# VHH binders against WD repeat-containing protein 38 (WDR38), part 6

Target 1, 314 residues: WD repeat-containing protein 38 (WDR38), of Homo sapiens (Human) (q5jtn6)
Amino acid sequence: MNSGVPATLAVRRVKFFGQHGGEVNSSAFSPDGQMLLTGSEDGCVYGWETRSGQLLWRLGGHTGPVKFCRFSPDGHLFASASCDCTVRLWDVARAKCLRVLKGHQRSVETVSFSPDSRQLASGGWDKRVMLWDVQSGQMLRLLVGHRDSIQSSDFSPTVNCLATGSWDSTVHIWDLRMVTPAVSHQALEGHSANISCLCYSASGLLASGSWDKTIHIWKPTTSSLLIQLKGHVTWVKSIAFSPDELWLASAGYSRMVKVWDCNTGKCLETLKGVLDVAHTCAFTPDGKILVSGAADQTRRQISRTSKSPRDPQT

## First folded at step 19 (VHH)

Design gry (from yb1 with L59Y K109R)
Fold by ESMFold2, look of step 21:
Structure gry (fold): chain B 314 residues (1-314), chain A 120 residues (1-120)
Amino acid sequence: as target 1 above (314 residues)
Amino acid sequence: EVQLVESGGGVVQPGGSLRLSCAASGFRFDDYAMSWVRQAPGKGPEWVSSISGSEGSTYYADSVKGRFTISRDNSKNTLYLQMNSLRPEDTALYYCARDTSRYGPEYDRSSQGTLVTVSS
């Protein structure tokens, strides 16, 4: 009976984080939501305990701004991408750099891990997608085809495929099941601007967010657009599917975080807050929404937790 | 450290043209996409146009498509907006932004912008 009435999302907790030596370009939650990773213009990656706000470490090494950071799915590693044309691979527990991945010719703008945490994909302004072996640091494959910078990426959880999004307004689906030298990809066309974020659902649907203010949900196997989500007033920055695939959370370059019904395309809830720009949104395994982004002029980060509209009240 | 300085605004008749410039410093210009944003009196910020740093892909808001042209000269660290066939609704404060710039309604932007007024 409690779940027979749609629940309204509410902001439950807000924490402020500070002490960055430059603007924050990217943030990422650990898989369990207990750590927040921030990448800064100062060339450092910062680790924070999400609930307390305690700074756990500040890691240097990049010789240019950190543009993107992400945890491995198993939570043991994280990667950082930088204007210094490198990706760095780090041990979370030891707070130590394990590998420096060199090969890109320009700024690296996105990094993502395979579901088994054994491969890493990177892309950036050189229009190249590179696949790396996490353990050895060896480049496994170079994927070429985009006509402008690679700005987003995600691995499929169900098949050995990679999605990449680009300034050329397309999403490419790379079939990694074929070994070198052969590689294939599909192009998903429909957006009219930069593809700023990508997220696979657990069943292999793909969401893409764009500077055209829309989110598209695709079925990559048929290269078909299933639905458009319209309603953001600014560029989309981050998206995430709920674990049960019923919901999509999205954050724009504004204070708005929206929750959508994936099948109808209806916006179920809009959350507003202190954020100027969201960097990331994520679902915890139990269905709560975490959001991180920049607020005020102090370069602080905000972490928020919310429940989905369909959750029973607890 | 990061600075964006706009210029080239002014008062112009409907149907006229203006060219805006944005001088950038304090960062590697080539490693960032750049945008023009405008804010009309009493309204919120409105995205106008964006350009990539790589192959120069360009995108425009529907309201300005065909009339405005964004360009950049990476050797001069300068972003441009050529505005043709200006209309009274184009009246606004215009400012440039890099892809990590804030657009939030309660925060000061790093630039002062340049005012464009289109009046009969």
Scores: ipSAE 0.529, ipTM 0.768, lowest interface PAE 2.0, mean pLDDT 81
Fold by OpenDDE, look of step 19:
Structure gry (fold): chain B 314 residues (1-314), chain A 120 residues (1-120)
Amino acid sequence: as target 1 above (314 residues)
Amino acid sequence: EVQLVESGGGVVQPGGSLRLSCAASGFRFDDYAMSWVRQAPGKGPEWVSSISGSEGSTYYADSVKGRFTISRDNSKNTLYLQMNSLRPEDTALYYCARDTSRYGPEYDRSSQGTLVTVSS
């Protein structure tokens, strides 16, 4: 059991991405980490090459601020959610809008793809979760149960379940195997504030981040809370499991990125001072942590920080 | 254009009360969670409180819990912060912030905010 000295996370590279016409509301890395998406108040989605920082494309179409964006797991598509109450599906290679998904009655705050990239879930201020067929653009299901805005969503690795987080401080696990008329959900209670972010691990654990400054790791199948991670000074904004599920990265409003041991619940490392506001954190397949957020000087610029938790400080 | 205008600040003695207001315009107010953020001299910004847009769920920093109350009037596009039992450590510029994403409140640093001074 090699008690490996928590490899000191070192910030290796910071890149700045500019040229937004408004504030950036969301950022997302492609599965391979080679591309970065940013959604802006200007109603556009931007694609960036992560290494060079080059703007690849600016895509308009939304008639309101883009609130959220996400790549499909296969990297061929991405979706954007907007205050214009629509979700747009885009082809990455063509940089073209494929579908406009209409159905929400208020601002859409979150989108997530199923692992097989065939389904899309969306949620927002109308307290509704909608499941969409990616190919046809048809709404497959309407999931109702949350008492407040849906702010986060993620599919389970088996595509059988969808998790949603809400301002009602609850996480709902929706069993998608249930046949009409009603999709049942289980509520995970424990947070005392907005569930701002969710992510499944590869094995099916669920982590939730909240404005209550905590991260919960759940076993969704038993609706059990496994570990509570405490240490953030402000609300948690983004979370991600490492590929091996040994680590969890979290980004908070306090310009802090934390890395946690998933087994012990201990904070292994805290990265400070790189970003004014961290929007998203992700792990690359090789175990590197990517962080994007706004830098102090220009809210319109996103900085990238890459840290490898496994790289020994040479 | 999004506008947030804070008011209600002033000088109070410890234990005193103030009510802050934020007039919002240029966006659909009820589609956004709203927050108060404060910045004390020489310190970074501190989140104080947030309120959801639809149900009015409220959240507070531990430092102000039990003393401050956030509320909103969507019909008036106005955000409020009732501050009771004020302490010297509450001295700060207070900013109204629109929550533009799940990531939390974004306040306009260009805003003048409203100054709260608690001094004996």
Scores: ipSAE 0.186, ipTM 0.636, lowest interface PAE 2.6, mean pLDDT 86

## First folded at step 21 (VHH)

Design fa (from yb1 with L59Y)
Fold by ESMFold2, fold request of step 22:
Structure fa (fold): chain B 314 residues (1-314), chain A 120 residues (1-120)
Amino acid sequence: as target 1 above (314 residues)
Amino acid sequence: EVQLVESGGGVVQPGGSLRLSCAASGFRFDDYAMSWVRQAPGKGPEWVSSISGSEGSTYYADSVKGRFTISRDNSKNTLYLQMNSLRPEDTALYYCARDTSRYGPEYDKSSQGTLVTVSS
């Protein structure tokens, strides 16, 4: 009913998650937004009910800090990556470890699932990207080409391709459609610092966020840069496309989350609040924005549910 | 326990050079990117430079690019900052940081730091 976008989003809920035994390195929302994962320096992954803040479980097993966690697209699994050089696959419903994926020789810093949840990609400081079969836990492919640590990854939803981002300031697009031992890739160059986050849109556009304070939106099939989003005052940490692909949300190590118009590249709105550092942003299927991050210099994690920029009910 | 100990600061005239060191312990050094951050008197923290744990990928703030060089020796768990062509505006407490990938470029210090004063 509203003809314009408000300067800030209305915030309906703020919950505090303060029971970690160490600093939080990563957080991830489930696809429906009802669960929050947090990965901690204490080697545990914590599961939380987003609306209530109820701790659902604390899962040990990693022998080093957990650096990254992510749900499978179907919401039935999650993966954790660690300085112990392993990735663990977990059953969400049973809260049990299904697989320990060993093969990396250094800290694993990113993990992502294929759209059908049958494959997992991992990468880290050994500069290797590994593809794994989720069911069997066996390594399917080894992808090499980055000149420094892999820090971000995401699978294309439309074609069998994987994007990886690195400290070498490039994004690689790996074509997985070839049934050969070798896999070709295309490098997307343009960023001038670490590629800290990647996100495909539903139609197959790719957003990349960087420590150079910018976000680039690419068309991976033509290797073309479509739009640069400038305006973050700090490094970019997390990005997410809205389900309708009209908006992009981004968090950049500040207390603000920005919402961008994907067609014009203009920043439409900022979410301000209790967060000292926003770590993760996501959209729910109905278009609401979820944000997680730290409040104060404590171990507390905050999750917020906010209206989308187009919701007339604010 | 993570420990970072800076050294090499001092007083130098404009145009001079200094080399800072940061000795690290309590963690696997080569699994982490490392950064230098500085804090001028009465100012907030300012990111200076970062270096990857694997290859020689290095990044610098615009204010120091071309004058400062970050490096590391993973066999000695030591981070370095070579500062050349120093200016009075470089006067600050300098400290190294492990966790800028978690907390961002304005990471509050976890150590005493080493003072650099550039005066004429």
Scores: ipSAE 0.585, ipTM 0.815, lowest interface PAE 1.9, mean pLDDT 82
Fold by ESMFold2, fold request of step 22:
Structure fa (fold): chain B 314 residues (1-314), chain A 120 residues (1-120)
Amino acid sequence: as target 1 above (314 residues)
Amino acid sequence: EVQLVESGGGVVQPGGSLRLSCAASGFRFDDYAMSWVRQAPGKGPEWVSSISGSEGSTYYADSVKGRFTISRDNSKNTLYLQMNSLRPEDTALYYCARDTSRYGPEYDKSSQGTLVTVSS
């Protein structure tokens, strides 16, 4: 039921992932939840089997810290963004770098794939958003308008639009359907600090998480704020919609993972455990919650699998 | 190796001012947001302020807003905190941090810091 009835969340499985040569800046689950990527200060991206915790590979190439990593939606590729001002595209199965995307003049802080996995967006401290063709590695567009660093991004699953979040406290919605030198955008204002994370729902709603400790849910087509989620006592780091769009999971910088009812805005559950900081939360297709983060602000990662708050069996 | 060295602390009367400095080395300074964090006696770490790598955007904790100003000089790899209208509750060890974007506002694993004491 959608009335905001309290639900129970249970932690099922915890695995520890060690052997990083530097601190972990970013983690990402594969679309099916079977792999975990970690991006490290040591310039490497690590691949892990989520279930066993086994290290699958350690990939070098970046000449500076890896700041962000993300899988393509089809799970066949991943991208890494670095202080070396490049984005690297990698083949998951072959564990091989396919492209080095050069063009940014400062650290790249976010990367995202289009839903068809054929385009990639990147952004960072040069205040520029760049769109790239994945197959050729060619830069397709340069999007300028943010007044500070690009810290988060996501592609709409329903229309050809890109959302970007920035240190300037705004979210920009870039309409990619227009083929012009100056792609038009719309700014979503309301946050009062850095926009640290963005997530589109399957139907095209947009969630934004911020250092102002709030999450906003927007309808981008009307540029309207639908719901403001308050209750985090720390900055927001990662958010994810459930596949059925009834729930939102959010991870804070401290020990918090919260689950929210998207219709009422009510926080249904708060997980507090061994994590010092959660880097990533995600929903599997069957509605389970995956969380990854640092346990003691060291070079170790942990992952947890939890059942949905609406699932009575654990 | 990342290195952060704070200075400028001291003893000051209530209502007084101090300017803290943080000298940074071992990384590309303008590729990171920087923060000031403080730890009062017997308390956990408290985020004070953050500034973007672009020198444009600044954010402050409510307890210091209007009284403290964060700034940076990227050509000197130096972060500053101008503290005005100091109160006894501002007494704390102040340290600069690069990694609050990774570990959040309660990060307490950094440099040695500089002590600020506000007493009459």
Scores: ipSAE 0.581, ipTM 0.811, lowest interface PAE 2.0, mean pLDDT 82
Fold by OpenDDE, fold request of step 22:
Structure fa (fold): chain B 314 residues (1-314), chain A 120 residues (1-120)
Amino acid sequence: as target 1 above (314 residues)
Amino acid sequence: EVQLVESGGGVVQPGGSLRLSCAASGFRFDDYAMSWVRQAPGKGPEWVSSISGSEGSTYYADSVKGRFTISRDNSKNTLYLQMNSLRPEDTALYYCARDTSRYGPEYDKSSQGTLVTVSS
């Protein structure tokens, strides 16, 4: 029972990202951690080089605030969701809009790519989840079942399933193997507020973060709650599994990023960063934690934390 | 410039009622969901309630469900929180916030909020 020695996280690098014409509503790291996306109230998406802090591109096109953005798993594409009721697909290398996905009737709040980057899911205030073909830009499926706005989504890496989180405080698991119409296979209940973030582990566990200040780790295949993580003093904004699934990082509205032991549910470390507010956290492939947050209304700071292996006290 | 000004706080006895108001300016009020957040002494900020921009859908934390009612008047750019059956644990600074993202309500930390004190 390797009592995982709480890794001391140290802040190694802090970069400031400015030049937004409005507040930053969303941030996302590329899979390799080399790029950062920020979506802004000004309707633009910004691409940054994470290490240098250099602005790579500013991309307009949305006619309303960008609410969410995310890279494809292969890192070649990213998607942005907007209050203008559209989703845009972008080529990372070319910094060009490839597709404008139209169908939502209200603000789109979340997007996620399938593991193979061939499909995109979106959800929003119209209480609808839409599945899109990335190449053609065509809507493949309309998923209806939530009682309220969709605020989060993620695809399973192991099964052709989509998880969505909602203001109705539930997580729905959609089995996409089934013939249209896709019916929510499972509703995961237990949270008492908005499901703000979802993240699958590599093995297929599902973590959900909520405005009820808790994180749940689920086994979707059995619809079972494995662990409830309690300790955040504010609503949870972002969660991410480590590559080895031993750790979960979470960011709350406060300055705090928490690292959890996935097996015991214990909070291993609380990072008090230089950030006023932590918005998003992610793991790099090598197990480092990247955090993006606000230092002010228009500036984002990226902190890189490294795990120092605490030597097992013999 | 976005401005949110809270009012209506005060001292009440347990079981009492208060109505909070938030005057909003500097943005298109009806385009945004709005929230109330509170911060008790020595505690972090807690989400209390939200209301959608167009449909008027309302949401409540379990701690206030059945006791608090959020509402808005878009014609007046005003957000309200009716608080009934107040409890000592409701004592906090209350802030109104604009919901700009999935990350939750954004409130101005420089805002004074409105203080609600529930005490016998």
Scores: ipSAE 0.614, ipTM 0.849, lowest interface PAE 1.0, mean pLDDT 88
Fold by OpenDDE, fold request of step 22:
Structure fa (fold): chain B 314 residues (1-314), chain A 120 residues (1-120)
Amino acid sequence: as target 1 above (314 residues)
Amino acid sequence: EVQLVESGGGVVQPGGSLRLSCAASGFRFDDYAMSWVRQAPGKGPEWVSSISGSEGSTYYADSVKGRFTISRDNSKNTLYLQMNSLRPEDTALYYCARDTSRYGPEYDKSSQGTLVTVSS
C-alpha cells in the first residue's frame, strides 16, 4: 500500500492579470479553466485567457461595483452581480450583455447557475433569493427565509435543489421540485459566522466555508454534518471539490490555500506565500488546482496552477 | 481612490476602554458593509466585527462579543469601534475594511492601522 507521499503542490505557473480600474471583488474560472473572470469595483467585468494572461474583453454596463461573477456550467454564459441591485447575464463568445435582471432592492452578492444552465439564482442584502429563467430573464421564484444577507449559493448537481449561505450563519437547502409558490427549505446549522462560500461535489455533498474559519461538509439529503475541517487561521473565502471528490481545496485570508482529504478531514497540504490574498480556488477537470488572488497592493490578479495530488509524476 | 484612515488607538490598562474611528473616502460608504480587523504581533489577521451598510446589522467575533460595539455614521463616512473591558489579548493593530462579499474584509495594507496596546 504505497503510502504515496502527498505530492507537494508545486506552483507551476504564475500569471498576472492587470488593467483593472478598481479593486477586484470577485474572480471565477471557467469550467475548463481556460478563462478567468474578474469583477471590479469599477463596475466592469473582465475576461482573461488563463494561460497567457491576455485580456480578452472588458465589459461595462453596471452602474455600481461588481460584487460577484460566475460562469455557467456549460461555459457559454456568465453572470455578474452588482451593488446596483442588478444581475447581468452575458454571452461569453460574443462578450455581450444578454439580459439585465431587475428585482433585487439591495446589492446582489451572489449568483449561481443550475447544472443545465437554464436557471440562475441570485441573492443579496435584501435577504432574498431570486430564481431566474436564463433565456427569458423572467423571475421564476422568490425564495424568502434567511434572516440576513445571502452571501453564497450553489445548485446541486444531482437534485433540483439550491443551497444558499447567509450572514445568519445558516445554509438553506431549497427544494425546487416543489411547484408550489412556497418553496420549503431545510436549514443547516452549525457555523457561527457568515457563510462565505458553498460548493457541491459531483455526488451531491455540500461544502460550506465560513468566517468562523471552518469548513463543513454536509450530506444535504439528511441534513447531516459529515466532517468539520479545522485549520484555517482566518476566514474561509473559497472552496472547491476535486473532480473525484477525494480532495477539497480552500482559500483563506493570509495567503493560505489548504488541501483537505475529504474522507479523513485532515489537511494534507498548506500552500503559503503564493499570494498575498487568495480569492478563489478551483479544480480543473484534470485535477489541477487553480488559484487566483492579489499578489500585492497592485491590482494584479495571479493565477497559479498546481499538479493534482494524485499525479505526482506529471 | 479608496481611503480608510484609522484612529483612536492607544495604551490602556486591562479593563479600560477605547473608541476607534475610521474615516472612509473614495467610495459610496453606505453601500458597503464595513469591518474591523486586527492583527496581533506574530499572528494573522483576525476578524473582529462587521456592520451592514444600511440596516445596521452588527456582527462580532466570539472573542469580543459583549465587549465591543461597532457602529457607523453614514453622514460622516465614519466607522466606529467602541472597545470596553479591554484585555491584553486585544493588543493589536486595528484596521478598517470594506466587506467584499465572499472574500471577506479587505483592508488597505498600506494603512498603518491604529495600535491598541492593553498592558498593566
Scores: ipSAE 0.488, ipTM 0.790, lowest interface PAE 1.5, mean pLDDT 88

Design fa (from yb1 with L59Y)
Fold by OpenDDE, look of step 21:
Structure fa (fold): chain B 314 residues (1-314), chain A 120 residues (1-120)
Amino acid sequence: as target 1 above (314 residues)
Amino acid sequence: EVQLVESGGGVVQPGGSLRLSCAASGFRFDDYAMSWVRQAPGKGPEWVSSISGSEGSTYYADSVKGRFTISRDNSKNTLYLQMNSLRPEDTALYYCARDTSRYGPEYDKSSQGTLVTVSS
């Protein structure tokens, strides 16, 4: 298996997304990469066409800043979390709010969908994780165990588990198959600062990024640390596995996106973004890296494609 | 408009102490966690410390733990950083930042910050 040096990632397209009434706190790509969501301090969620950069819709409703947004895996829904202590569920096609989820007592900082898009998890400054039924909008479970604010979350693609990251510098793995009380069965310790981002791989590996400038790759089933990625000069903001799980992309506050070999832990490439601040990185299904960031209250999307061999100009 | 104005920097000898202040305006101060970040010459920005809005929970980087103390006075919209046992490696431009998202503290890059120099 030729460990081929990843072809030098080149920035192919930069697009600017403007018109926000405030700072952008969150961005998320649709599963197919065709749509971009942005949550803003103005209390609105924006939908953009990724390729054209066209604004599709601006959705109000939150009475406070939007802190986080994410698409459902099936791409039909998205959720937004806000300082107004609520989570909103939205229909993508209709651009309409379907549900307002109430229960949190403080700002909600993260949301994530289950792989089947039937459940939603939320967490925030009240130190609580709430599991919601997407269809009914009812709270199914309250998960308590973190000692501080929940800042990140993601569902396992292979097991009915939820991972949450916190200001308490721990990752908790919640087995959702167990009958109440869902006690965090496993705490992953090793970070020394806020867990800012989490991401599962397709096979069930878990990566965590932290303000301690490191990334950890875990095997959640054994609660073991596999690899520590060191090299960022500032706090880690976002991480994403490639579809083939060979690479991990990470964005730090230093405008740098790093690409890592997941097996060796080596940094393969450091990309200097055109953006003042890189906020989010993601992989497209075809293996391209999408980066969004802020420049003068605008978000710029940089898509870098690996040099596909020269299709002969027909 | 959100404004953060840092003060209190200066030149100190190793082992010395400084207290930084940040005056905040343009937002509801008590609703936001606040942070200090620093940037040393030739280095990237480093997270130093954070404090929650209402509960007053405090967080520190390992490099400053036990030496620095973050605090806030919500009635004055002011953030503080007490720095004790200062070391040459603490030399940096210090910025006050509002924690707005998981992406980390946002500070105004246009801000001059406050310079802390630790030298013999």
Scores: ipSAE 0.544, ipTM 0.816, lowest interface PAE 1.3, mean pLDDT 87
Fold by ESMFold2, fold request of step 22:
Structure fa (fold): chain B 314 residues (1-314), chain A 120 residues (1-120)
Amino acid sequence: as target 1 above (314 residues)
Amino acid sequence: EVQLVESGGGVVQPGGSLRLSCAASGFRFDDYAMSWVRQAPGKGPEWVSSISGSEGSTYYADSVKGRFTISRDNSKNTLYLQMNSLRPEDTALYYCARDTSRYGPEYDKSSQGTLVTVSS
């Protein structure tokens, strides 16, 4: 695979999900891949069984578009962020709202859970990052420093730190081990447009995707840029590390998903098909790629699975 | 119902200027980043410029940097593109898009666009 033509990954399954009452803004796979969440302009969050495509529930409550949704790492909760300036916490098994988190002054655009599922970070157009206690629903901390909207976030799996990405083209690393007001943070500069997505690897590397059409891989402990991934022709919307950290999957605002070699920065594969816009990509624990996005039929979502670049061939 | 209505296009000589407008309705305008996209005859869509909802951050394609200025007036729900030093290669159908469009800036189905023709 050292030639300039990447191998095409095999698509194992394509599942078509039903119609929503509005445009889908965000999707998320559960940690085990069995559920798909979709957040819609109609103010509802939809839950789907990935294998069958069965609608499990349609949850209202938000009084504005749902901009982002995400599962907790333990799979028991999910969160939704909305233009109504709230984050809602939901019990997955009961399909019920547990908390409405109020405090943001403008649309909430990102939400992420700590690795132990006990904290939640949120951010949006008010340029404020808020940390919440999941159990009590109380705001623990307010982090300020970004010069424009917070568009992406992720917690480090190895230390108590939060990464946030912004329209100001920077990534901030917030050290949560420090108490208020003595919080410390570092700014990672290098992107030239909105930081639309962030993903930590299991070992603590950080990938950032941007509207500048690039992906950067950082080592946050040294504040160093390790490699740039160039090749997307549109804005980057979603990124994910493989479990072995050898590969990165990325989706643009196009109908293409790319797989990259994290060591060389080479694009190994471009996946396309019925997707019009990819919303999210993820790796399963066994290394398969899950992709969800809009399809040809209006207000539909689709997921597809593909083998990793190194699956055996016949 | 989301509506984006472009205006301000026309025919102009090389080196001339135009100001495009995009009137938005059916959503809370300041909760969305906005973009201008153009499509020349026989070509696919090309991203031109983007602006954050706060009017703070702006970004431009290399082909238009220094000549085009994106701006917005959130009190009027209106997006603008000031185009200076126009060239024949800027001839295209221009349309606006918001950051949550299902198809992205290349495939916003909610607008018709406004035609800009640059010819001597």
Scores: ipSAE 0.524, ipTM 0.774, lowest interface PAE 2.3, mean pLDDT 81

